# Ledger of designs, part 19: VHH binders against Apical endosomal glycoprotein (Mamdc4)

Target 1, 160 residues: Apical endosomal glycoprotein (Mamdc4), of Rattus norvegicus (Rat) (q63191r268to427)
Amino acid sequence: SHHMATDFETGLGPWTQLEGWTRNFSAGSMVSPAWPHRDHSRNSAYGFFLVSVAKPGTTAVLYSPEFQGSVSYNCSFTFYYYLHGSEANQFQLFVQAQGLNTTQPPVLLRSRHGELGTAWVRDRVNIQSAHPFRILLAGETGPGGFVGLDDLIMSNHCIL
Below, E stands for the ipSAE of ESMFold2; O stands for the ipSAE of OpenDDE; V2 stands for 0.75 times the mean of E and O plus 0.25 times the DockQ between their complexes.

## First folded at step 8 (VHH; framework vhh_7n9e_1)

Design v7 (from r2 with D30S G50V; at its last look DockQ between E and O 0.25; V2 from the best seeds 0.00; counts 0 for: pae E 5.0 > 2)
Fold by OpenDDE, look of step 8:
Structure v7 (fold): chain B 160 residues (1-160), chain A 125 residues (1-125)
Amino acid sequence: as target 1 above (160 residues)
Amino acid sequence: DVQLVESGGGLVQAGGSLRLSCAASGFTFSDYYMYWGRQAPGKGREWVSVISGSGSYTAYASSVKGRFTISRDNAKNTLYLQMNNLKPEDTALYYCAAYETTVDSGSYTYEFDYWGQGTQVTVSS
């Protein structure tokens, strides 16, 4: 089996359910010095990433497709995020499982606040779920800040 | 001592509305995600809605989306659930629950830090 990797270079891939995120690049789009100068995938001004365009104080949410874990190995999710330009920036990762008859509430697995500089930050979470699940990536942009996402990588043990 | 006290439940006809409240005490309310859950007779507990500490993030179960609205007043340590266009299948004991915002990542668990005793909502056809 192959892992799912989305670098946003050609589109959203399976990450098509989104609220308040937009695919963009640096060249010609920089309205602020806090804007990402390069994407992570290609390290290019013309490389694509996601950026929150939600109103300040509003959360942008990106939804994964539904995954299942494996019995013997942990599903892992590796991702890169960008928080720059405001101490009020926030990024959160949720997992939401679907039970037999009902969807479970989103569970917070990762939370990051503040100003992290002009860098894409790598993170990785292991997801253990007895039920099918979705990943929710939430971004809240502070005044003058930007919250970005790039290179969303699911391990082989995350089954579609 | 931690307390979550739900109120606002009652009997209502289908299509009607109710507003639930959950009064929280004994912990730093704003540091917690707050949840509404419900349990119908003979069924397991299911989640209804969640709101982040600041209120900037909300989510709803598919069965209530578009009909229910979760909100909070951190100054009053109170969680709310506005329920509109109620249906008989919404009949349940409604609970509020707290989940800390600072979590140790790595594992998905369906465990909450605190639960209330619930308020009964009955929707007649």
Scores: ipSAE 0.063, ipTM 0.525, lowest interface PAE 2.1, mean pLDDT 89
Fold by ESMFold2, look of step 8:
Structure v7 (fold): chain B 160 residues (1-160), chain A 125 residues (1-125)
Amino acid sequence: as target 1 above (160 residues)
Amino acid sequence: DVQLVESGGGLVQAGGSLRLSCAASGFTFSDYYMYWGRQAPGKGREWVSVISGSGSYTAYASSVKGRFTISRDNAKNTLYLQMNNLKPEDTALYYCAAYETTVDSGSYTYEFDYWGQGTQVTVSS
């Protein structure tokens, strides 16, 4: 099926609302021993990814565009994340319904914590909402650690 | 058949505290995300705080973070909101809601909210 992917190689794609995440690459600015040696999309020291640069105790948050709701189809969202160098690293994925008179709380869909090695980890969620919604990707970096994102892939049922 | 009944509202001086309760029946309470919302005079409803079915995840709107604490007692089917350091802008009708959603192994389905009639909180200067 047809998918839309953001590999961060030429920018942020549709992911233009963010705080505490920044685009970077492995060879261009090595800031800790935990820094990934290669990105996921290109398997290259010069391939780009997002990295959390929020201070300890603050959360980096990345917002999807608003997707239309559907009662029939799932929006399938695949992503790659990197948690290395600290047992205190944290990554969370939330969904937040939109377009309602009553604002809705974010709902936690994924939580990953700690040290996951030096490889990018793939995960996937399926979202069915009768109302418009956004996906929120939140990262907190532990001491000496690194939290990264790459290859955010939205299925053709994730309709803008 | 779902029923949510709030209590504990009232008049309080600025800087004071109140504890709201929400008694739930007609559904499996521990399976539901619960949240508190409020509606100030002349304004739309907004969420205030949310708690997962197990209680392991909580979140707060920025206007109340650090002052309000959500909790639940699944054995009593009761949701709570401890409100400290209350301000006049916290004056509102407070309601609890059951956020009917399923979250499992890579799936999320949002359906709709059930909500109570609310309990009035009035904070005087």
Scores: ipSAE 0.133, ipTM 0.571, lowest interface PAE 5.0, mean pLDDT 79
ESMFold2 (binder alone), look of step 8: mean pLDDT 81; pTM 0.805

Design v8 (from r2 with D30S G50A A59Y; at its last look DockQ between E and O 0.11; V2 from the best seeds 0.00; counts 0 for: pae O 9.9 > 2, placed apart)
Fold by ESMFold2, look of step 8:
Structure v8 (fold): chain B 160 residues (1-160), chain A 125 residues (1-125)
Amino acid sequence: as target 1 above (160 residues)
Amino acid sequence: DVQLVESGGGLVQAGGSLRLSCAASGFTFSDYYMYWGRQAPGKGREWVSAISGSGSYTYYASSVKGRFTISRDNAKNTLYLQMNNLKPEDTALYYCAAYETTVDSGSYTYEFDYWGQGTQVTVSS
């Protein structure tokens, strides 16, 4: 099947960020023992990933392009995330309906909190929406910790 | 059982400020995303603001960004909305709502797990 994938090696691909996510690589900034030593997509100190550098009171937010709604198909979204160095790290995934006559609140589909060790963790959500929608990825880094993203993969049924 | 009770509404002059509260009980408050919505006469339901369980993620509708501030005090199980520089078009019934953060992936609707009955805000010229 044909998938849309973003490994951050040449930028954000179709994703847009508001604040607080920085594309980086392991050897480029190692100011803490918790810094990812290797990215996921290339398993390399020089492969790129996103890391949250959100300041207090601000959450790092990344959002997808608008996908078409469908009553027939699920949009399947697979992603890899990293939570290490702090028990206060937080990662959340939301879906927000678009194209309606009023702004809709985001709906939380995944929430992960705390310390998960030095490995990238895989997760997957399946989204069915009669209306157009966006996926929102939010991260907050606890003291001394890191929240990372790599390898954001959308199935054929995630139609732009 | 779960309850959400809004308070702090009333009559206020244009340009003034008001702080709304939403007291929560019957669930682990810090696990829930909390939302403020409003409904003005002759208008549909409008979402105003949202805040994550930890307070780290916030959302504001464009009509209120820069004027309203959502916050929460997890020790007191209370959600707040500070409203500054109020305008007559902010007149509405304001209500809070909650969505459980542990809901699995899949289909979603535009309904929340819990919502309050609302508190009236009236902004006079």
Scores: ipSAE 0.006, ipTM 0.298, lowest interface PAE 9.4, mean pLDDT 75
Fold by OpenDDE, look of step 8:
Structure v8 (fold): chain B 160 residues (1-160), chain A 125 residues (1-125)
Amino acid sequence: as target 1 above (160 residues)
Amino acid sequence: DVQLVESGGGLVQAGGSLRLSCAASGFTFSDYYMYWGRQAPGKGREWVSAISGSGSYTYYASSVKGRFTISRDNAKNTLYLQMNNLKPEDTALYYCAAYETTVDSGSYTYEFDYWGQGTQVTVSS
């Protein structure tokens, strides 16, 4: 493959730095009707995805590996997220430049709030950075809600 | 109605200095990181500098570190960029920007929720 894709079916892949996320599946694990019934990758109750296990009002953060950035590269990030069970659910995507003398503040590229139904939502962002960068995927779960992630796909212009 | 209005740009010779200002209104200025960005003709947008809401933390792109200084006056809702030892490669449209976590971002790369129209900085050799 000429791109990095993580579907969480066999593990976390390179997405190993995480706070408040856990890999799980639907079958036998449903805590609430709002829990994802199927993953996105396999459309299966036995397919894996990430779900926030942080307390409501607490942010779960998933960190990408570091990518080499260039404004000349057309790096794209495609991902699927799940927001269901609470209008207070929140998902945010940040890009944080690194490799400089000072850690840079994260830059918000995508923000989504609310109840989106029992569906995985596809999104895609383009990332152009003159410096090495990481992607931060942040989820905040509202009461009774769930925030999930699946199928994180980097284009071939995103260099590890 | 949110507004960011940049000013202070102009034509300067290499080695010269400029001080940019960004007047903000329509949002709680002190609650947000403020950014300076720039875009040269035919090039992509790049961030230049950032400052935390309180002003306690400042950040600089490597290309401008040591030459540019970002600051803010929250009482005046104003962001500043002192640019010293300017170089021809600093020539660009400079804009100030802010992001707000309560607002859905659009589809643009490095999108900020609010930004101005920009002020042109041209550095001649």
Scores: ipSAE 0.006, ipTM 0.225, lowest interface PAE 9.9, mean pLDDT 87
ESMFold2 (binder alone), look of step 8: mean pLDDT 79; pTM 0.794

## First folded at step 9 (VHH; framework vhh_7n9e_1)

Design w1 (from v7 with V50L; at its last look DockQ between E and O 0.27; V2 from the best seeds 0.00; counts 0 for: pae E 3.9 > 2, unsure alone 64.7 < 65)
Fold by ESMFold2, look of step 9:
Structure w1 (fold): chain B 160 residues (1-160), chain A 125 residues (1-125)
Amino acid sequence: as target 1 above (160 residues)
Amino acid sequence: DVQLVESGGGLVQAGGSLRLSCAASGFTFSDYYMYWGRQAPGKGREWVSLISGSGSYTAYASSVKGRFTISRDNAKNTLYLQMNNLKPEDTALYYCAAYETTVDSGSYTYEFDYWGQGTQVTVSS
């Protein structure tokens, strides 16, 4: 059984960004004290992650390929995120399904705001949709803060 | 039998305001996410705004954010769309929808939508 995992070491994998996410590593930037010293996937200053660098008032947006619907199994999505250095950091996870004759509005499934410390945080969501869907990941970095993503893992029940 | 009936459409000058209503019946209104969509002539349907059952979560398409406000009155089983600073690009048939989904602690389930027939909004230059 094939699962889809993206650790950002060589690119975005199957994920597509609209704007505002940048692949980076800890030792390659000195932009902010809130910058993580190590990525999650390799626990290394040279391991890669995504950083939200959207302009003020805009949101960084990353989205998945379209997955097929399934009423028998949940599509499980595990991800690691990092929010540090600002109470104005924002991270949101949405699901956007395709209805019979229309694209649905994105539905908020996770929202994290502010400061979560200096460690990467694991989270997991389960998606059961009778219709095709995408996952959208949105980030906005507050002043002096950092919003990061690493290790995006879709279970083998998430079918393209 | 689910029924969704939109009202409040009409002709308005650019820069004007309009308030749409959607009367709902045949289901437990407060349990459902509701949204407004629109369809301009010769275009596909696009979503405009979403509101959760309790009203605690709202979302807007980028083209209307800051100008439109979605709200609901669960005691009256009514969904609203306040549209301010209207532009000619907002000309469309506006419809409300209820979609049968659950969102709770780390889970999302979606099955089906119910649709209204729509109310026409025409914005003149």
Scores: ipSAE 0.226, ipTM 0.625, lowest interface PAE 3.9, mean pLDDT 81
Fold by OpenDDE, look of step 9:
Structure w1 (fold): chain B 160 residues (1-160), chain A 125 residues (1-125)
Amino acid sequence: as target 1 above (160 residues)
Amino acid sequence: DVQLVESGGGLVQAGGSLRLSCAASGFTFSDYYMYWGRQAPGKGREWVSLISGSGSYTAYASSVKGRFTISRDNAKNTLYLQMNNLKPEDTALYYCAAYETTVDSGSYTYEFDYWGQGTQVTVSS
């Protein structure tokens, strides 16, 4: 299969529009006890992921490139997130259609809150859109918490 | 019963300012993303701005970015839209809407849980 997969090991890939996210790894870089010991992609202390570094009460937002879906086939987005160290942690996924006669707002598809443990959590959303769209990944870190992203995978039915 | 009541609309000259309010009741206001939309005569409803439950995240349509500011007061269950440098093309009926922050969806939709009746904004040239 030919998915557009971004594991952040060599860079941001096409996920270059971001506010409040930073690429990092665990080894020698932990700033909180909530920091993951390993990334998801390589299960390594030296594997990279994205971490929200937005100030408390501020939302970090990561924007995908523009995709085109299909009416006949489901575009799917698989991703892994890490929410640990605070019940105030928050992660949200939005989809926003582009190029419409009527401009569409970001639509919330996923919302996760709180402490989810010391593990990367797998999730997937199906996106059906008659119009081009972008994905927005939003993170808000609670006090002493960690919010991270890794392995952002678009299905082959998501056309870049 | 859920209610969203918009106010603050009116007639204003181009370059002028208005501040809209949306009073919410009947639901836990802070648990909802709040949305401003508008509909001009003969056109479809378009989104204007969005704000998260806590207010930490905001978004704007490209047509209003830099001119409009969305905010909320959760203690007052009120949503606001400060509109500056208004243009004739901003003329529309402005709605507020709500959708829950805790609800997950498996697909993209253009639906909101609650809608107001709207307040008319008219900008003259």
Scores: ipSAE 0.115, ipTM 0.553, lowest interface PAE 1.9, mean pLDDT 88
ESMFold2 (binder alone), look of step 9: mean pLDDT 79; pTM 0.789

Design w2 (from v7 with V50F; at its last look DockQ between E and O 0.35; V2 from the best seeds 0.00; counts 0 for: pae E 9.3 > 2)
Fold by ESMFold2, look of step 9:
Structure w2 (fold): chain B 160 residues (1-160), chain A 125 residues (1-125)
Amino acid sequence: as target 1 above (160 residues)
Amino acid sequence: DVQLVESGGGLVQAGGSLRLSCAASGFTFSDYYMYWGRQAPGKGREWVSFISGSGSYTAYASSVKGRFTISRDNAKNTLYLQMNNLKPEDTALYYCAAYETTVDSGSYTYEFDYWGQGTQVTVSS
């Protein structure tokens, strides 16, 4: 099946709405021991990923484009994340209905907290929504920690 | 009977503060993600804030972030919203809502399980 994948090597792809996330690479900024020494997509110190750079006490948020709803098919979203260097790191994945006259609350689908070591961790959610929707990826870096994202992969049923 | 009962609303001057409460009964409160929403006169319902069952994860609509704080006391089955630096545009009927299932790694269907009748907040200039 055909997938839409963003490995951040040539830009943000469809992920153009963000606050507090930025593209970086391992060898370009060794700000702390928690900094990943290699990205996930290229397994390279020069491969790119997103990192949370939100100020302490604020949350970095990345928004997907709006996807069409479907009553028949799942939109499958696979992603890799990195939480290292602090027990206070937080990562949350939400889905939020779109196309309604009122702002709808996001629904939490994944929540990860604390220290997960030096490896990128794979996860996947499946979304079946009758309404148009978007995915929100939120991260908060604890003291001395690092929160990162790479390889955001949408299945062919995630239709723009 | 499942009930969500909001309280703590009232009339307040701009720049003031209020603390809203939502008393829950008839279900296992700590299993539910809780939300605050609001509905201003002539507008549809607007999402305000969200808190996980344990209270460890929160989110806020951009219009209130930095001014409002959601919290919960699972021992008292009570959800709170601390509202600071209130503005006239915060005038609305505020209600709490509950969603039982953060789906367990598979799929979700978007739907609230329960919601309250609301408490009125009026902010005068």
Scores: ipSAE 0.006, ipTM 0.331, lowest interface PAE 9.3, mean pLDDT 76
Fold by OpenDDE, look of step 9:
Structure w2 (fold): chain B 160 residues (1-160), chain A 125 residues (1-125)
Amino acid sequence: as target 1 above (160 residues)
Amino acid sequence: DVQLVESGGGLVQAGGSLRLSCAASGFTFSDYYMYWGRQAPGKGREWVSFISGSGSYTAYASSVKGRFTISRDNAKNTLYLQMNNLKPEDTALYYCAAYETTVDSGSYTYEFDYWGQGTQVTVSS
């Protein structure tokens, strides 16, 4: 497999540009009842994930490295997120393409709001872009809530 | 009917400042991400700035970062663009655009739900 997968178990991988996200795990680190008991990658209390630590009402943003897709083949992005403890929780996925001479605005591809339970939610988006692009993962935590990310997986048609 | 009406443009000398406004009506303003874009004569349309529905997230084109500030007042259904240290290359028709915050898409597009007619900004040397 030529997938680029980041499970956060050993670090951030190529997802090194971030604002308001932090790498953490469950065991001994839970600060809210909404905190997941286990990560998704290892289904472990000691497995790592990203959690939004931005102030309530403030958006945490994670930026991917720059990718290239193909018009002929679908670049896909599979990811897992956790939204629990508040109806005000928010998760959004943007794609921002870089044109030859101009940068495109962020385009919203996925938006989730509210309380989604005590489970990691799997999602997948197809990204078609004639230009290099970056993925933006935005989280906003409601009062008493938790917003998390795990297992960010790019398909083999997404070229780094 | 949906309307986006830009204002605040004009002629200004290099190094000067302008503040643009975009008055929105006919839709739930707070449910939309808002954009500023511009089009210079003989050039294609380019995005300038982006702001989320709540205003908690903003983004800027590299050409205007550090000089322009986007903001919004959802109670007034108004989008703003504070433009400082203006340059001749900022000369363009500036328009605002709306993008719904609840829209899910499986593909990248450069299409917005609503567009304004624009306000002219001219920066002289």
Scores: ipSAE 0.183, ipTM 0.588, lowest interface PAE 1.7, mean pLDDT 89
ESMFold2 (binder alone), look of step 9: mean pLDDT 80; pTM 0.791

Design w3 (from v5 with G50I; at its last look DockQ between E and O 0.01; V2 from the best seeds 0.00; counts 0 for: pae O 9.5 > 2, off the site)
Fold by ESMFold2, look of step 9:
Structure w3 (fold): chain B 160 residues (1-160), chain A 124 residues (1-124)
Amino acid sequence: as target 1 above (160 residues)
Amino acid sequence: DVQLVESGGGLVQAGGSLRLSCAASGFTFSDYYMYWGRQAPGKGREWVSIISGSGSYTAYASSVKGRFTISRDNAKNTLYLQMNNLKPEDTALYYCARYSVTDSGSYTYEFDYWGQGTQVTVSS
């Protein structure tokens, strides 16, 4: 009975397939005025998070490792996100079936848009899939905005 | 009263191009991911492409990547599929669909609405 948590303080953990996301911290560099003053995991200007650095109008994507399917239990996934500085910010969470004879499209489970203030927001999804699957976290930063992730937590039913 | 109506199908020579449209009504179009799928004779349905509500995120099946481009015009509530360098294997009924998301973050492979489809036939 355990879970896997990634707070990005020492690296990416299992989140090694990504495009357009970069690990950073508040005091290290200012990419835009909307930069958070502190991360979530440490509540610190020196604590690390992921930030979307995809070109404007493009999407950053982060992939989970592949999880086994189950018809008995769901995989509970908790995450923290930060959207500030633009009404055009976008954050989305998808699940995508794996291991099938044909490729499957990602299926949208969460969509958040625009300006959510200067606080990290917590959310959770429960995924029940008969097939192996991945979770995809997609960010699109609007002009002058910031889209960030921290504290990605997978329950014990998210079985690698 | 959600409606999705495809158009732009037809007969085209291999190597040719065609643009499909999907007119949407009865919902806030810009809030939803949209999908193009196809069904060839004697086969099950296959996904072709998806696009985010903003239009920034797209994904393509490997068989069409580099040849097809999904796009949307949120002011006109219209989804498009630009199909270039068409091959006989692209012959199918093409349909658009709106993604469904179940409550509490639970998910299944389903769409809550889809169109009737438009036939694309590619001759060798």
Scores: ipSAE 0.033, ipTM 0.347, lowest interface PAE 5.8, mean pLDDT 80
Fold by OpenDDE, look of step 9:
Structure w3 (fold): chain B 160 residues (1-160), chain A 124 residues (1-124)
Amino acid sequence: as target 1 above (160 residues)
Amino acid sequence: DVQLVESGGGLVQAGGSLRLSCAASGFTFSDYYMYWGRQAPGKGREWVSIISGSGSYTAYASSVKGRFTISRDNAKNTLYLQMNNLKPEDTALYYCARYSVTDSGSYTYEFDYWGQGTQVTVSS
């Protein structure tokens, strides 16, 4: 099966609509001691990831392309995030469906807050939607903190 | 108003120990990385140790690794530096500092507040 996976090693992939996120890597680029030493996909200092560059109190938002769920199988989204260096770090995952005539309000599916250590954290959400939908990944970096994303993986039942 | 006040410095013989404290106020202490730095006479500031908000991450300069221990008590808004096996070359004014984001656009960070420091003098 072919998953739609974005590891940010060569670019943003389909995740091209973003505010406050930037693609970066560790080696020679760490501006905070909270930065990971390695990315997740390659476990490398030269591996790329997304990092929130929004000022504390400001939310960085990454938008997925529009997806359609399968009728027979649940769409799932697997991702890795990094929250380190500040108890004020925050990460949220929203799903926003496009209704027949209007876009529905975003629905919060995940919320993480605080200092989670020096590790990429794996998470997975199942998405059921009768309408096309987009995923919103929101990060807020606390003072001295780091909020990162890597390896965004849509299941093969999520149709682009 | 952010304030950092160091204490615990003094004169100690080589091989001795000191425990520095840094009392923080004016901000949510646990949200921030905290930093110990020092400045010896005629030298620039150098980093000594850093600790994450929760204390789960610590790091040390190679010159003090194995001898110094950074810790924090978030309930007391206090940063500590336990200094063991002190050496004359550890003589310096020791500062604590708060780490903060300075430019969201470029994702730059710096230590935005420093205390006035506490003098540590190690005699041979």
Scores: ipSAE 0.011, ipTM 0.244, lowest interface PAE 9.5, mean pLDDT 88
ESMFold2 (binder alone), look of step 9: mean pLDDT 81; pTM 0.806

Design w4 (from v6 with G50L I101T S108E; at its last look DockQ between E and O 0.72; V2 from the best seeds 0.00; counts 0 for: pae E 6.6 > 2, grease 25.1 > 24.2)
Fold by ESMFold2, look of step 9:
Structure w4 (fold): chain B 160 residues (1-160), chain A 122 residues (1-122)
Amino acid sequence: as target 1 above (160 residues)
Amino acid sequence: DVQLVESGGGLVQAGGSLRLSCAASGFTFSDYYMYWGRQAPGKGREWVSLISGSGSYTAYASSVKGRFTISRDNAKNTLYLQMNNLKPEDTALYYCAKYTTEGSYTYEFDYWGQGTQVTVSS
């Protein structure tokens, strides 16, 4: 059994960038004082993470692959995020189930904003869907701020 | 108190256009994703479109993609839906909604307006 984990060290893995997230590392950028000093997965200035590079007021968007539905088990999604340097930073996690002949509405499972300190924050959501679904990760960097993602981990009950 | 008030509905011929508005109050409008939903008589609620707090990201149900455009004016606390090339199947009560409840996997946890009726005649 292998859980799906994305630490961004070799690219986006199974995730698809739609808009405004980019892969970077702590030592390689002169962005702002809010830039994380190290990534989460490698605890290194040279380990990679995703950063919202959208202009202030513009939303970065990342989509998961489509996971199979299950009536018996929850798909657990663990992730690490970083919001620092601005009270206007935003991060949202949506799930959108795909209906057989129709689309289902996206559902907001997490919303975070503002300043959360200088450490990566761990969170986890449990998803029960009878139909196939995707996860949407949206970030918006406030002025002088930073919004980051690392270590996106799906449990073994999340089946592609 | 969160309040969402829709307007701009009416009767229109197939192929026509309407622009819906949703006036928002009681929260910091620009901080939240907003969306439009609709409900035809005797049917379940159907998601139509969503928009990020800044307005830079939008998404649409497949049934309306290419015909409807969601937008927002954060200075006026107003959400819009431009509906073009309307079809009889677009007939429904249209309502705007605010995402407020985290950790749920259903859209029933959003706050909803009372709605504005759109009727498309063939």
Scores: ipSAE 0.038, ipTM 0.455, lowest interface PAE 6.6, mean pLDDT 75
Fold by OpenDDE, look of step 9:
Structure w4 (fold): chain B 160 residues (1-160), chain A 122 residues (1-122)
Amino acid sequence: as target 1 above (160 residues)
Amino acid sequence: DVQLVESGGGLVQAGGSLRLSCAASGFTFSDYYMYWGRQAPGKGREWVSLISGSGSYTAYASSVKGRFTISRDNAKNTLYLQMNNLKPEDTALYYCAKYTTEGSYTYEFDYWGQGTQVTVSS
């Protein structure tokens, strides 16, 4: 069985629709004390991750490609995020299904905000959808904060 | 005590515009995504638009995208929906809503207002 995993080491993979996110790494790029010293996938200063570069109070949004879902077979999405340097940091995960004639509203599956320390946080959501769906990853950086993403992993039941 | 009170609805000709307002109270308004929904006669509830707490992120149903604009004034605890180029099919009772429990796959809200009627004549 195969799964789609994006570690951002060589690019964005299929996560090419994005607003306010940028691919970066730690070494030579630290402009804030909130910046992570290492990525998650390689635990390296030269490992890549996504960082929100949207202005504080502005939401950066990353869109997945469209996946096929099933009510009978749940797929899962595992991801790592980094929220440090501001209590105003925010991360949210939405799933948005596409109806027959209209897009369904985004469904908020995860919402985190605040200061979570100097560590990448692992999370996993089960996605159940009778319709094709996209994942939306939203980040809002507080003043002096850092919001990052790494290692976006879809289970093999999520069909691209 | 959470309250949502919609206003601004009315009768308008096709191609016209309306601006709906939703006055919120009883919770920290800026901390929550807010939604507009509508229910046309004989139809189920339909989502229209959502806006993040800060207002920096918005989303729209395909049917209203490009015509409707959701916004909010957190200082006034008020949600807005600017509706332009209205069509007869936009006729519905419009609700504002506060998103409910994280993780739900159903389009549920903590609270709905009483709604404001929008009628678009051809």
Scores: ipSAE 0.111, ipTM 0.544, lowest interface PAE 1.9, mean pLDDT 89
ESMFold2 (binder alone), look of step 9: mean pLDDT 82; pTM 0.833

